# Miniprotein binders against Pyridoxal reductase, chloroplastic (PLR1), part 11

Target 1, 350 residues: Pyridoxal reductase, chloroplastic (PLR1), of Arabidopsis thaliana (Mouse-ear cress) (q56y42)
Amino acid sequence: CSNNTSNITTFKPLKLPLFWPWQKVKMGPLSVSPMGFGTWAWGNQLLWGYQTSMDDQLQQAFELALENGINLFDTADSYGTGRLNGQSERLLGKFIKESQGLKGKQNEVVVATKFAAYPWRLTSGQFVNACRASLDRLQIDQLGIGQLHWSTASYAPLQELVLWDGLVQMYEKGLVRAVGVSNYGPQQLVKIHDYLKTRGVPLCSAQVQFSLLSMGKEQLEIKSICDELGIRLISYSPLGLGMLTGKYSSSKLPTGPRSLLFRQILPGLEPLLLALSEIAKKRGKTMPQVAINWCICKGTVPIPGIKSVRHVEDNLGALGWKLTNDEQLQLEYAAKESPKSMIQNIFQTR
Short names: E, the ipSAE of ESMFold2; O, the ipSAE of OpenDDE; V2, 0.75 times the mean of E and O plus 0.25 times the DockQ between their complexes.

## First folded at step 5 (miniprotein)

Design h3e (from h3 with L23M S32A L70E E72L E76L E85I; at its last look DockQ between E and O 0.04; V2 from the best seeds 0.00; counts 0 for: pae O 4.5 > 1.5, placed apart)
Fold by ESMFold2, look of step 5:
Parts: sequence; C-alpha cells; structure tokens
Structure h3e (fold): chain B 350 residues (1-350), chain A 93 residues (1-93)
Amino acid sequence: as target 1 above (350 residues)
Amino acid sequence: MKIRVEIRVESDDPEVLRYIALMIKWLVEEIAKKYGVKVEVEIEERDGELRIRVEIEGDNPEALEKALEELLFRILYLALELGAIVEIRIERE
C-alpha cells in the first residue's frame, strides 16, 4: 500500500512495490539480474591469489548471490592459471550442480562463458567444439550466452568470419540460448550485429571494460551502438581491478603485479576517489557500491568478481537504489578531472 | 632516457606462450609508433616460460612514462585473459 494517493491532473493512488533487491533486465531472449558476477578470480593464482582452500567460501558466496536473486554468472574457457586452466568453468558448474536452491532448476541460472579466439581455432567446427568442451567443464547441456572473447579482425580477418559462423552453428545446434561478443569496438560491433541478424541469430550482449575509469569516447560510442541496436552492454572490471575500492593508496598497494599498475595510475585518481568517498558517505554506502551503481545507472550490467562471502554481501549493496543525475555528473566530472584512467584491453578493436 | 622492463610469463600450454610472444611483439611496435619512442625487444621461449626484455628510449619523459603505462596495463590484461602467470620488473634511467 502506498503513502501517496494524489497526482497533478487526477487522483491516482501510488502503488509502491514491495521492497525487492532486484529488477531483471532483458538480454535478447533472456531475463537477467541487473548485476551479475564474474568468475575471473576462480583459478587465477597470480592476479587474484586463488588457492583451492578458498573453494568452500566461493561456493557459499555463489549461494548467497543466488539467494538474493542474481542469475547471471560470467566465465571463460581460458580462466585459470597453469594447471587450473578452465578451472573457473569447472567450479561454476560444480556450484550449480550442488546448489540446493537450484535443485531441479539449474537452467534458471544464466551462464555466460567466452571462447578464446586462439589462432589455432581455424574452423567453425573447432569453435563449436570449444563450446562443447565448455559445456562439459560446466556439466550443463546449454549455455545462456556463448560469447566470442575477442575479435581477430586486426590480425586475422579471415579467421574472424569462421568464428562468427561458429557462433551461428552453436545457436542453430541449441548449444547456446543466445550469443554475445567481448572486447569489440564500435566498427566491429556493427559488423557482427549485421552478420548475425541476416542469419537469424540474436546478438544479446557486448562485454567491454566500462567503469568510471573506462568511459572515454570509444566506450561511450560502444554504449550508444548497444542502446540503438538492442544489445545489452556488460561492464567488466567495474572497480578498475580494485582501484575504485578506496582500499589502496600510493603507500598501501596490493601484492603481486597489480602493484605496478597501481603505482602508475592510482596517484592520478585523487579527484575521482574523493568524489566516490563523499557520495558513499552521504548515501551510507561503500565506494565499490557507488562505482557499481553508476554502471547500473548507465543501463549496463556490471559483473564484479567473487572472492568471498563478504565481497558478495558488499556488492549486493549496489542494488536497490540509484545515484541521482547530479551525483552521476559529479562522478563523471571528477573522473574527467583525474589525469589518469584505465587503458583498454589489448584485444579491444576499433 | 631509458626504461628497461623484464617480463617473465609462465603457462602450461606452449601454444598460448607462442601466442603471447606474438601479441607482445605486436604491442611493442604499436607503442613505439604511438608515443614516438624507440623500442628494442628480445623474446626467449622455453618449456613453460617466456623471458621478455623491453628497452624503451626517448627524449620526452612523459612519452616514456605513457608508453610504460600502456605496456604494463596491456601485458597484465593479456596474461589475465589467457590464464598466464606474469612477473614484471622495471628499471628506470
């Protein structure tokens, strides 16, 4: 029941919805949570410090996400270091299979995986077989979204057409409910959209680095194309590999190779980090929650990573509210005033 | 003015290592062109490991730092995307 029973031109009672932590969004034929989770850290020993002793906590974190209405989980066939290559998919599949909340309804989870555009994937059949290998590691019969991990147009344009045909075949064979791309720039995104459209295959998503640290002209052009063509933008690295958390400074760096990047970039982020801190304090939120909420306010679906139950609890707090237009402009202005930003993935094309 | 970057990359898949080597060589050439710096690269591959030495040289200190910044970022993302273990050491001057 609502507490507002009036309107300007007529009496209409306002029907306030019950308090829900989620509002699902459309990705082609799919209905997904407005935030997903990335599994990049699962099996990555170096950048994210993965150890197998973490698996039980990762499973609990996965279950907490499900209990709170998250249904989108993003992985890739290349995730995992060394002997753990493919481990991210194996863990996700294990957690889906073992989940009591999904008993008999495992297909309600939207699994998005990515197939690396390795130069030895030279035929559409080889690319389809990569999808079958992912399904085997995941222990599921169908993906929600099968994604081409990057374009080969800049160095192997003939291979790219083969990989696009592979996406068509994956869809036609029922291996995926929809297809997507990752690391596609504006020109290549239009081209693959047109290619798939003439073949009756829905391009449901485009996944790129999009954040308060990655919102330059090209990223905004990708966003505009997605909006125009009905493609949902998935934002990866919404926290800039941890730079937007407020946890680090020039004198308090992360361990491992991220420290080199943080030394180079973090000193130039002071205006943005101050604006994030101010808005977080005003709203009773954390800096990660504000940064992720900004991505949601832009109409993208962010996929922050999962490392712990506490990590998921914090990121879930990005849902259920919206930054005002003034707060969004304040953050964007502060990002513009910051002399540093993230550089795009080596694989992003024009 | 010179910056030396030593990069060690590990992967269990030798085809992934060779692909990483090709991508780094391409990246270094693009960085040299973009920032107007001189670059020399040496790449050694052996069972499970790449050893990569990059020297970046130029007259403009800001161009050198931007070139280093792009090199670091793109190598870390390349290793992450391909599931490779990476160590990076930097020596300025």
Scores: ipSAE 0.659, ipTM 0.868, lowest interface PAE 1.6, mean pLDDT 87
Fold by OpenDDE base, look of step 5:
Structure h3e (fold): chain B 350 residues (1-350), chain A 93 residues (1-93)
Amino acid sequence: as target 1 above (350 residues)
Amino acid sequence: MKIRVEIRVESDDPEVLRYIALMIKWLVEEIAKKYGVKVEVEIEERDGELRIRVEIEGDNPEALEKALEELLFRILYLALELGAIVEIRIERE
């Protein structure tokens, strides 16, 4: 009689944030959590060190997010490299399917994928086929949000119109509930909005880099246009690839390609990191939680990347509270005092 | 088979350009190893611009196209994250 002691990993009940439930935010026809999760790390070997042995950990992280009312998951058809191309969507589809124990919450999952503007996607039909391929990898019949991953206006303006028509066709075919864009500057955002509006297609989201490190004139203009047009701004890299975490310093750089970037930018971020640390201490929060909360307070939906249960727990702590206007201004002032190393998005589409 | 890619990156921040140049060199090495392709890179910095020439060579057309796809995506994404303007020209031989 071999006693298989099933190691019941006692999930310690996460202390629900003091202000649960938080209000969902509108994103066109959708209702989403005030924060989503980005899955760029899922299947990314080169930048994030992904290994298939991490899939169980990623699943636990996804389930924990879903249990805590996060329903927005951002992915892309380009996430995952080489043999792992589309791995992020495959993993997300697997996790959605296997989370059946969370009956009812699965149907609330809003998958927001991004379709790459690859040079060979020359017809609207090919772009619609990219959407179908994402649906197949995700094992779902309909996307929440189909996003154009970037504009081709600067190098292939004729292709851009084809891709816009592809978004229209995705919506008309019922393959997506709404459409969105990523990395659109102010002028191109207005153009695509008008193009989609005349065709009865709801542009629900614009995804740009938006953080205390990325709050330049262009980002503020995009935010203003989004507010005017009823578009929800999705803020990617809310932690500035980890620079806003306080985990790194000039003496403690990350390993790999980010080390060079961090060596250049971190010395100039001292005022901002100090302000983040002070506010974090006063609020009994972490620096990442403050940085994410700032994005929410600015009326964006941040999509921090998740790789572990711990990252989900840490990011969930950004919810259920708000920075005061004075705390927001203090952070924004400290961000402006940080020398020119804030990568201003030169998305001045002239 | 050869694929030539000319990439122009524009930024008002020379540190952004320098970072992009370093990242491209690293990405090219990783892509070459991953796809079993030969990759040559020339990078010229001039007046707030990077001019990057990438040549990808290999016997497997599918490997070349996948290498190209990943390279372009990563460069575009990097440039977008850094707020740089990118122009890309692709030539196939």
Scores: ipSAE 0.025, ipTM 0.449, lowest interface PAE 4.5, mean pLDDT 87
ESMFold2 (binder alone), look of step 5: mean pLDDT 81; pTM 0.758

Design h3f (from h3 with R18Y L70E E76W A84V; at its last look DockQ between E and O 0.48; V2 from the best seeds 0.00; counts 0 for: pae E 3.9 > 1.5)
Fold by OpenDDE base, look of step 5:
Structure h3f (fold): chain B 350 residues (1-350), chain A 93 residues (1-93)
Amino acid sequence: as target 1 above (350 residues)
Amino acid sequence: MKIRVEIRVESDDPEVLYYIALLIKWLVEEISKKYGVKVEVEIEERDGELRIRVEIEGDNPEALEKALEELEFRIWYLALELGVEVEIRIERE
């Protein structure tokens, strides 16, 4: 009976320097890490090949993030494919509850979930019920940030006011510590800010696509409005779904749905990928680390997706340093030379 | 020049399929206005499957291709956000 002792390669915990080289950033009443993690891959079979057998790996990735002082985790009630709807929130709640690394720091975890503007959410009460359902899946009494996932202004403007009132009621009921929005353009961002302000509800965050692939006029205008209004911009897809990683090329496309998108955009990204590679090499960093660091340098809180310990380790390397202004300008110049920008989210309002 | 786009969406949630149909219809209308292209949309729903046919017509080939590129990308992004499987087929006439 040969005892095959499976060598569990104990990943040596990255000896974090005793001094966190980064300051927490304000997001309304909250204090968050300068980078969060997105959990969209959790429960997503189609894009990410999620399988329940990955849950242990996702837990390890979550725990490593917490050990490294990441306290912002972004999720959504719509995350999880088909029968796995809400799986991201379920997993996050499980991991928060089971995490020994929290050592009483559970109160430091900021869960930022997004409530979908589904057409059947016709009353503020139904939208508050969506918040309660997220709290139940997360197994927590209070959210860090309750986010409206997108605006209905473009197609159902009457519903939007109901959803805004839902955010107010979530806050007043203490179900959320703060409220945020996602996919709000400049004009609609001002409107919701003013609506919430008159009701004593601070709009703490605006989540938009913001990266070296998504730094167009509208994104810069949203950033400017956020800075003026004291709103923290959360940058989703800081790696452009992986295009900014250097892992993919016109000859080496990802499998699945992203292949089409990447085939269209990658041929024009050579200048940007080169600039990322050069700066990464000069800094002794990875291309992802440089791309995430750029988002931080722009005053946003990036929320890269995590699927593994390795992704957490790589993304953590984006912290504790800053790109110079010249390096930022070099990247931005190279990004402007790209003929195809990332197309904005369909729901991004004007 | 005419471009036909067939969009197939799969979801176990009929409410999600209905929502996607509404969003794609709206998207096509916005693309039509943005690029000055004529659009026609047919929507068929069956148990767990949504089929959308979009016809894009116009005299400017560049406008048609830009409209198509934006349509395709936005549908993909929508499918990704909602966690649904999507297939897009494109035919040019």
Scores: ipSAE 0.273, ipTM 0.717, lowest interface PAE 2.1, mean pLDDT 88
Fold by ESMFold2, look of step 5:
Structure h3f (fold): chain B 350 residues (1-350), chain A 93 residues (1-93)
Amino acid sequence: as target 1 above (350 residues)
Amino acid sequence: MKIRVEIRVESDDPEVLYYIALLIKWLVEEISKKYGVKVEVEIEERDGELRIRVEIEGDNPEALEKALEELEFRIWYLALELGVEVEIRIERE
């Protein structure tokens, strides 16, 4: 008798780039591109300098994203300052409606919006009406994801239960395909997951500040809970409001309100910025592309903000490749060695 | 050393003004705890305008200045997240 193992054919598969926009990821009942785009700048005159003369370029940026397989766009009913309140949703709706690239397939775009926890939203019916107002501004009949923008647990816990019931009603009425939350800490995230589960409404996403500047113990705990409960983590501010771009230094700060935060934090980021620069050079990429790719490597869906065609072109370069495990550890170590990190959104609970 | 911050918020909706006042009071307490500075908050509302006066006081001038910069940024961030406009005036004494 001979000692012969069965002939095992080892295939040498074609090594395809990872994170192509066409290689979608699950978000509850939805399939989304591995990166989306945030639209906070659309209608934001003070922080981002929005003017209506920019609308044509924003539309071109939207079309370029679609042509490259991006289908997730994140907005909110509060996006737009002053007289432009709601402008982000209006622009997104306009671009979807006018898009020739969709060819009547507008429902292939996953619109994620957020409903602010305003004090006048005191009944579940009022929260459902906020969703209907968003649908009206967007000129669509159904959202991909309806999200509670933040928890009221820290200051109005009874209001929060009403808002949770509003999410249930939005789902039951077919106004949203899925529900999510934003700025929920670990304890509140488990609580709303259980609340929705007992009512037959799956929580598909949790959106928090997550980046090489915001990956502390609490953010990692949120990610762990998301992984265990089947909730997709959406990473907002993956570039730290521009701190991870390599554009700024202690002697070259941004204009406007961001300069206040940059002055405190940016001088303490040298180890991280050097690691980003080194890896970007080695890979033939930009520092933003490396920072966004890192978020994707961690299993999150980042939503960098866009203002222009150039921003979309650069951000798309974060797709089609993958940081090695050693490169990821190098970045994480450099972030740990940096004496500063991003301040957390005040709305994030425990 | 004492720094006085006056925050003016205007909105057509008086309930938004109340909400912002609540959030700013909460924020000021968090900053007091984070930087070990003493804070006092005074709020008044008139004719669709909210005026919030924050006094920040402490012996460490570096901590006091960092508290001020974070407070100022977070108020701007909050106002933009809620879709309102604010004006911030700072008086160092």
Scores: ipSAE 0.294, ipTM 0.676, lowest interface PAE 3.9, mean pLDDT 86
ESMFold2 (binder alone), look of step 5: mean pLDDT 81; pTM 0.764

## First folded at step 7 (miniprotein)

Design b1 (from h3b with L80F; at its last look DockQ between E and O 0.60; V2 from the best seeds 0.00; counts 0 for: pae E 1.8 > 1.5)
Fold by ESMFold2, look of step 7:
Structure b1 (fold): chain B 350 residues (1-350), chain A 93 residues (1-93)
Amino acid sequence: as target 1 above (350 residues)
Amino acid sequence: MKIRVEIRVESDDPEVLRYIALLIKWLVEEISKKYGVKVEVEIEERDGELRIRVEIEGDNPEALEKALEELLFRIMYLAFELGAEVEIRIERE
């Protein structure tokens, strides 16, 4: 028999797993990370500099995102050019299939893709077939979110009703867990929401250009409607095609066609870029992390692009913290004092 | 006062190329109307390539630059959404 007469409790630290302080957010029936990643650069050579030699690094970047709690990946059936047609979806599917960390768990990834509203997609059956083709390229049985890529209401309103029926059929056939739209303006967003509700199909997401460079009247109206109707706004181009990174200036432009936009816009962004830099320094963060965090603070889910392991590492630093209300107002004031902003996608309608 | 823009678009899908041509024709007319500038567009299609020459002309230099700015943004997002390879060259007079 042994007696322990010590009153001293030895402290032994409990080793807890490191977590992001962020919890997943609701997007219809889905639970998604508060940030996702976009794959629009995969197969786009001139705008984004894609080369097939990058595929191994892109795969490592995908795995890093998964390991850090990201489960939302956005793509489209139109991403890729020439013989790279459908390349973005094929690469994403390849990375999901080859991931050892996902073996037996592939359905934990929320794949969001978009179906182009081409004028030759004239029946709901053709639209459903586009979804099946995406599933085949991705090598998965079900999408997380099937999205109509843009509205045809401004030039082909009867086609749009056919495409809406296509979304309903995709959902009813179990090809998608939820449906969404991209590039919808405020009026069309309300209309499709009401239509899908009468068909028993909830609209889970609306994807638009939303950032410190794209928060004008119309984008704020879209956000307000999303909040009212229970639709999650997905922010694309949260870094303004790279203008908000702090990497570029009038004397240091990106390569390729973006240089033309940067020449026109960057000189007018000095107040915003200075505010981003000041807050980034104060918080021990990077300018991209501040810009992405702002989108999250607004209740949106941003989807910055995957280009490299380093970019994913940096973008993950946008998680786990929150801009103060004063910092958000400072950024918004600086954006308003900047005489330039982004112009909307050709496909965004009212 | 005149700005010339040359746009080259490549796609292996001839239907996508023809759709892009229609979208650009529509876009330049919208820009002409919005900014009160004269716009002329010539489009040639050859062997998986679309070559588009746009001339923007008007009295107001500010209107010309705003028209160019909108053209650049819209073309970039068109290429982004339709998966097209795009080169753009600008000449100012």
Scores: ipSAE 0.626, ipTM 0.853, lowest interface PAE 1.8, mean pLDDT 86
Fold by OpenDDE base, look of step 7:
Structure b1 (fold): chain B 350 residues (1-350), chain A 93 residues (1-93)
Amino acid sequence: as target 1 above (350 residues)
Amino acid sequence: MKIRVEIRVESDDPEVLRYIALLIKWLVEEISKKYGVKVEVEIEERDGELRIRVEIEGDNPEALEKALEELLFRIMYLAFELGAEVEIRIERE
């Protein structure tokens, strides 16, 4: 009876941040780490294979992030599949509350949740109630950033105005410290900014798909508008759902629904993956760290997803250094040479 | 050239499925206009499931493939954001 003692490699928590001091970035009235973490994997059974047995691992990942000076955590009220709807917010709230060993750092946590523009949210009051429900799941009195998850302008323009009024009311009631949007294109971003400005509500963030796979004309225009208007761009999917990790190839596809997407895009990504690999090797970094660092170099706040301590450690390695302008240009050139880019979210407006 | 796509979307929430169906119909129209391709869509709702058949037809192979790619990826992202499962089958004629 050979006792295979599975060497549980106890990842020693990094007792010190990878670099000191943390250069926090402004996001309206808030100061956030130059990178945040996305919690979309928390409660997502279908895409991410979430199981409740992972909660301890997610908690360790959260605590490690917080210990290392990450204070921005992005979530949504729509995160969590089926009966686990809102699980991401519930877990985040639990972890914030239970991280008592991190005294003082808990108060620095900026929760940025996104409220879905569900078709049954027909009144501003219903949208404010969605914010209250998120606060209840998070077990906090005030959000850092309340975000509209997507615009309804393209299919329900009358609803969009109601949702904007909902954001105003959330802010006026003190339920959120700031408001943000996600999946807004250049034109719609200006409109909501102007609408909120006239009501004394600061639009602090715009969350869009922004990566080496998603750096087209539209993304650059959104970034320019954000810079002009003092809006912080949050870059979601900085790793292109994992395509920029180098873990996958045409011969090694991910399992599940991502396999189709990866099969279509990966064959054209060779120049970009090569450039990432070369720069990563030269810097003694990983490809994901280079790809995330590029998003930071572009003045965005990337929010890579975390599922484990290892993902946190890997992503933290994107900080404390900067790509040179030449390395950025090499990556951008290689990205442009790639015949396929990531497609925008269905809700991405013009 | 004709491309047929079968998409299966599963969700425990019938309102989510109805919403996905509505958005897919809109998306198909937008893609048709954007790429200059003919797109036909049939959507069958069953208990906890949408079956979506899409036919994309056009004379320009590049436009057809771009239309297909955009359609598939947008549907996938939609389903993922709404916590729905997606299966996709593609047939090229």
Scores: ipSAE 0.433, ipTM 0.788, lowest interface PAE 1.4, mean pLDDT 89
ESMFold2 (binder alone), look of step 7: mean pLDDT 80; pTM 0.748

Design b2 (from h3b with M76F; at its last look DockQ between E and O 0.67; V2 from the best seeds 0.00; counts 0 for: pae E 1.7 > 1.5)
Fold by OpenDDE base, look of step 7:
Structure b2 (fold): chain B 350 residues (1-350), chain A 93 residues (1-93)
Amino acid sequence: as target 1 above (350 residues)
Amino acid sequence: MKIRVEIRVESDDPEVLRYIALLIKWLVEEISKKYGVKVEVEIEERDGELRIRVEIEGDNPEALEKALEELLFRIFYLALELGAEVEIRIERE
């Protein structure tokens, strides 16, 4: 009876942040880490295989992030599948509350949640109630950033105005410290900014798909508008759902629903993956760390997803250094040579 | 050239499925206009599942492939954002 003692490699928590002092970036009235973490995997059974048995691992990942000076956590009220709807917010609230060993750092946590533009949210009051429901799940009195998850301008323009009024009311009631948007294109971003400005509500963030796979004309225009208007761009999917990790190739596709998507995109990414690999090797970094660092170098706040301590450690390695301008240009050139870019979210407006 | 796409979307929330179906119909129209391709869509709702058949037809292969790509990614992200599962099958004729 050979006792296979599974060497549980006890990952020693990094006792020191990889970079000191942390260069916090401004996001309206808030100061956030140059990278945040996305919690979309928390409660997602279908795509991420979430099980409640993972909660301890997610808590350790959260605590490690917080210990290492990450204070921005992005979530949404729509995160969590089926009966686990809102699970991401519930878990985040639990972890913030239970991280008592991190005394003082808990108060630095900036929760950025996104409120879905569900078709049944027809009144500003209903949208404010969505914010209250998020606060209840998070077990906090005030959000850092309340975000509109997507614009309805393209299909329900009357609803969009109601949702904007909802954001105003959330801010006026003190339920959020700032407001943000996600999946807004250049034109619609200007409109909501102007709408909020006239009401004394600061638009602090715009969350869009921004990566080496998603750096087209539209993304650059959004970034330019954000810079002009003092809006912080949050870059979601900085790793292109994992395509920029080097873990997958045309011969090694992911399992499940992503397999088809990856089969279509990966064959055209060889130049970009090569450039990432070369720079990563030269820097003694991983491809994900280079891809995330590029997003930071572009003045965005990337929000890579976390599922484990290992993912936190890997992503933290994107901090404490900077790609040179030449390395950035090499990556951008290779990205442009790649015939396929990531397509924008369905809700991405013009 | 004709491309057929079969998409399965699964969700425990029938309202989410109905919403996805509405958005897909809108998306198909937008893609058709954007790329100048003919797009036909059939959507069948079953218990916890949407079956979406999309046919994309056009004379320009590049426009067809771009239309397909945009359609697939937008549906994929839509399903993801709404906590739905998505399976995609592509057949080229």
Scores: ipSAE 0.427, ipTM 0.788, lowest interface PAE 1.5, mean pLDDT 89
Fold by ESMFold2, look of step 7:
Structure b2 (fold): chain B 350 residues (1-350), chain A 93 residues (1-93)
Amino acid sequence: as target 1 above (350 residues)
Amino acid sequence: MKIRVEIRVESDDPEVLRYIALLIKWLVEEISKKYGVKVEVEIEERDGELRIRVEIEGDNPEALEKALEELLFRIFYLALELGAEVEIRIERE
């Protein structure tokens, strides 16, 4: 085993890593940690409670993730509101640049960003320029993964082909190491895979809402296509926006806009929350750790948000162990018996 | 028989606000077709803000609640994906 020593002269305790290097996962030409972190809360005050006074703690949380072997960080050019437009990318770039642990090794972080399919992005050159703007905000020379944030097939199919060509050009110009998509349904996922494959461009990832609250027929079909085609599924909202944490109930709702969503879903969620609680207690884990571990056991890479050092510490506890097949089936059965589930992103296509 | 939803969306980019307005008009038409409910939409744009009034009407209470649920989830993710802040108020009649 790799932690054994051949030297018997020392008895100091060994610090075991949260995951082994062979537990990293392939995303096209990339090797990434089995969990990443998302930055969609950075710069959104009302939905996520972001304040600039949190930046030092966010930086410490980023460093903690790096120290524990996390190398995947997901952002988007649309993240941040008001004067904070683009702030998510700027903060991530700042933290990468200022990291002492990354000194001389900044390119070992896999930065994944997303380019919004705005209706005014009508040429492949405009889409490539969106990528250059992201690189400027991030202060890096190359992205790990450049992602088309959503498909325009449902309302502007000719624009979509232009955006696909933009992804090809980003790759050919060396602006990204690989490309991905977000919010692609089963049909559009196959189409873009075939388009990119014939052009020699690696489609490394498909990012969708995937969790114990978002595992319906369409999401399972996306997962099956990803497995068959060698595309890595990235799970966003792995905790159902916090519904799977056990922190809230019908009588203890979050503040802000999430309260409205929680009122619709939480009353029917008790069977799933009980199953999570039972397994968490048996394993000496937390309910978030069980829910995230389930995503990992399904072969996806979950990207919970970075909010604080404490949240990163908790989420890192999802690594280094696996639910048994029986525990996975127990959770899935409880999820299917719950009367409510998350509704998909407005942008997810067929 | 009737649910009124008031939605306030904030963004500093007027082109993003107009895109959000178009997406919400599209969304409410899709919800109307899917659940067989009548939907009225009024949208007002003012200096970094949209004020959107949606009125959902029908005879089936279960269809009205499902329509509302889909509207809420879709708007939440819309605001998240486009970096917009959102406030929603609901009134049942």
Scores: ipSAE 0.622, ipTM 0.853, lowest interface PAE 1.7, mean pLDDT 88
ESMFold2 (binder alone), look of step 7: mean pLDDT 81; pTM 0.748

